# VH-VL binders against Uncharacterized protein B0228.1, part 7

Target 1, 207 residues: Uncharacterized protein B0228.1, of Caenorhabditis elegans (q09220)
Amino acid sequence: AVVTPSIENHKMENASVTISKVPISHRPRGFTAGSDSKKLAVQRFKLLISDFLSDAQLSKSIDVAAVGMHKGKSMDDILDDVYTRLRRTLSTKQISELAKAQKGLVEDLDEKSAKLVKARVKRMIVYSFDPAAEQIHKYATRPSMAFALIAETINERFVGSVKDLIRDVLTPKEYDIFRKHYHPHIFKLDNIGNNTEAVRTTTHETF

## First folded at step 4 (VH-VL; framework fv_utomilumab)

Design a62 (from u10a with light chain H33Y)
Fold by ESMFold2-Fast, scan of step 4:
Structure a62 (fold): chain C 207 residues (1-207), chain A 120 residues (1-120), chain B 108 residues (1-108)
Amino acid sequence: as target 1 above (207 residues)
Amino acid sequence: EVQLVQSGAEVKKPGESLRISCKGSGYSFTEYWISWVRQMPGKGLEWMGKIYPSDSYTNYSPSFQGQVTISADKSISTAYLQWSSLKASDTAMYYCAHTEYDFLTGYDYWGQGTLVTVSS
Amino acid sequence: SYELTQPPSVSVSPGQTASITCSGDKLGDEYAYWYQQKPGQSPVLVIYQDSKRPSGIPERFSGSNSGNTATLTISGTQAMDEADYYCQAWDSSLEYVVFGGGTKLTVL
């Protein structure tokens, strides 16, 4: 049976992150409670999209993704719609900065690893534009699911996705309610505390 | 509650400049779109364009691109619609309208309208 | 250019069902919205996302949207429903808002 909470202001609670409650199969290999990996993942995500998009462009991207999801479009079609819309609203400087950030993530990686990282980054962008993800983490899955979503941008051992959970937990009507009340808060992320260079260095370390 | 209060009626001559205003209250002004809609006497509604006040991003209907300028001052929660040179055909009621998401929520709150009359 | 077509007028007797249509190329692929405007007043949103009602709008207002046609339905029509009704949608590029020409509803 699936149980989804009703939308109420009193249920919008702030919660501390508890990594120990995340199933092992959903944790990236080597991630432990108290690690700074969450901060690095959040910072890298912000660097990739949030810092290069205006508030209006980000809002527009979320709208396009939400409409596509409501009308049953595939993930690839939704991504194409989002990128097409961003292309029409981004300045040449913003496009250049976004391309540089994306290239930096995959610089010096082998072809297979680069493809995998690019696929995860694209998936995370779509899921981050999914307003239901905030509702699930705060009311159904709490911080553990929010962490799993963020970890997907970096860790190839992540099993499962926020999209599958949303499909299984929320009805279309509940998703519409979530969109109306919670989506504006989805990018209220932790402030940047860790060096993003550390993640790239770890990928190429020598033992 | 959300309110949009527009400036008063204007009577102008062709060639004059004009700026009318729409002041928002009861919500976070920078997080919602403001659209401008024209209604000529005895005619229907025409969408002119919109602005997102947080970064002043604007988008115009092709029919109004280059004809008007939409702007906003977030320090006083006010959006503007401006003409550099009015024409008699600009005679109309002008509405501002509030929306969270144009494609999803529609225009849920409207200003009372500003009547602009352009005649010699 | 993308356009939405509405009948200019619809007449109905009190208590009967009024049906107002809005037609556009592949309109069913987009969300449709409906606004009520009484003389000398600002428009009021009565239907959003094809079929949903804002708080405060009576249950007798309903909507649908499929193929090329969106429909606003008012059951048990009352004298107070006499107004101009406008449909609205986004063009297929999702860049521009388009309004229909409007329908005058007369309750006689």
Scores: ipSAE 0.000, ipTM 0.446, lowest interface PAE 15.5, mean pLDDT 66

Design a63 (from u10a with heavy chain S56D)
Fold by ESMFold2-Fast, scan of step 4:
Structure a63 (fold): chain C 207 residues (1-207), chain A 120 residues (1-120), chain B 108 residues (1-108)
Amino acid sequence: as target 1 above (207 residues)
Amino acid sequence: EVQLVQSGAEVKKPGESLRISCKGSGYSFTEYWISWVRQMPGKGLEWMGKIYPSDDYTNYSPSFQGQVTISADKSISTAYLQWSSLKASDTAMYYCAHTEYDFLTGYDYWGQGTLVTVSS
Amino acid sequence: SYELTQPPSVSVSPGQTASITCSGDKLGDEYAHWYQQKPGQSPVLVIYQDSKRPSGIPERFSGSNSGNTATLTISGTQAMDEADYYCQAWDSSLEYVVFGGGTKLTVL
């Protein structure tokens, strides 16, 4: 029933971790266009539904989504196709669980907040299939709260899945840059050594 | 409105290849699943597999995986069931069936069936 | 593998209620659909989503599904209802359609 503030707004309140002086040419490769962008797109889609599918079913659904991405359709059409394909491949119970999760995501929000959450979720999915360097750069240096907002809004179990998938996609160097420019509460920074693994494995948020 | 029209009866010898067809009309062909169902003489219905013509996504019963190929041609609203090498045990009536979601809506329209006889 | 079990035959007198069962592990967690097939004809959907009738199917046909058993019920059975009946469900673990073995309904 709680809307999470934008990560960009929170970062602005803490200038020590919000001002990125890293040049574009020195930013993590995993956040650039091309095959790395496609790998991130697949992983980001998994973040939205990982708790509702077995690994085999998820892999099968994602392969179908990836094929659709290459057909030059609009991003809205791709999103609708992906959701329709999931409905076709999931059991009746899994469809019911996804429908309940979607209602839970927005059900207790006021109209403006619900529109914001839906817009961010849609942009995350659409962006996942858009190879545009400009959008990748935007999410690389100051990730929108899309991941955090989805994780916090759906449930605490999902937060763990989100963090595990981010860890699997990013190299230690990429994660170090991501961590330094992300909301401290989301990744629970270790005050002593800023241990990357300790930050990655934190599954519960304290806000 | 919705109609599924199947190709005519076939008489084949073991080892021969065959492709039978199912033509849909009266609906948006690419927006619905087509399933193939086998019925051996005097026996029950066996689900073989299905295709979603929009993206050619196929799903097969474990019993028929690798035995047949299901395909579709969107330009002529036609689904196909194909054998590379027929066996006598393939002798059966083959039906195509229409559905929006087989697990939710069942098969609301059926073709008239194609009788395939494999003997020498 | 997932199997749906039906009795091979059921006999009723005209005007009596026929009951055809379909059993499968946790079948009540999925939808059951029912088909009527007369000799030399294609199957006809008579019940979908456990209990719903397609347009044109008489109100004599009804269905239920709970636990491990789905049931097709035909009230006031008529000679024209004599046919083979098949249940259908979804194997959610392997993601494919399963039919029951069929039940021959005889009206004597």
Scores: ipSAE 0.000, ipTM 0.432, lowest interface PAE 18.3, mean pLDDT 65

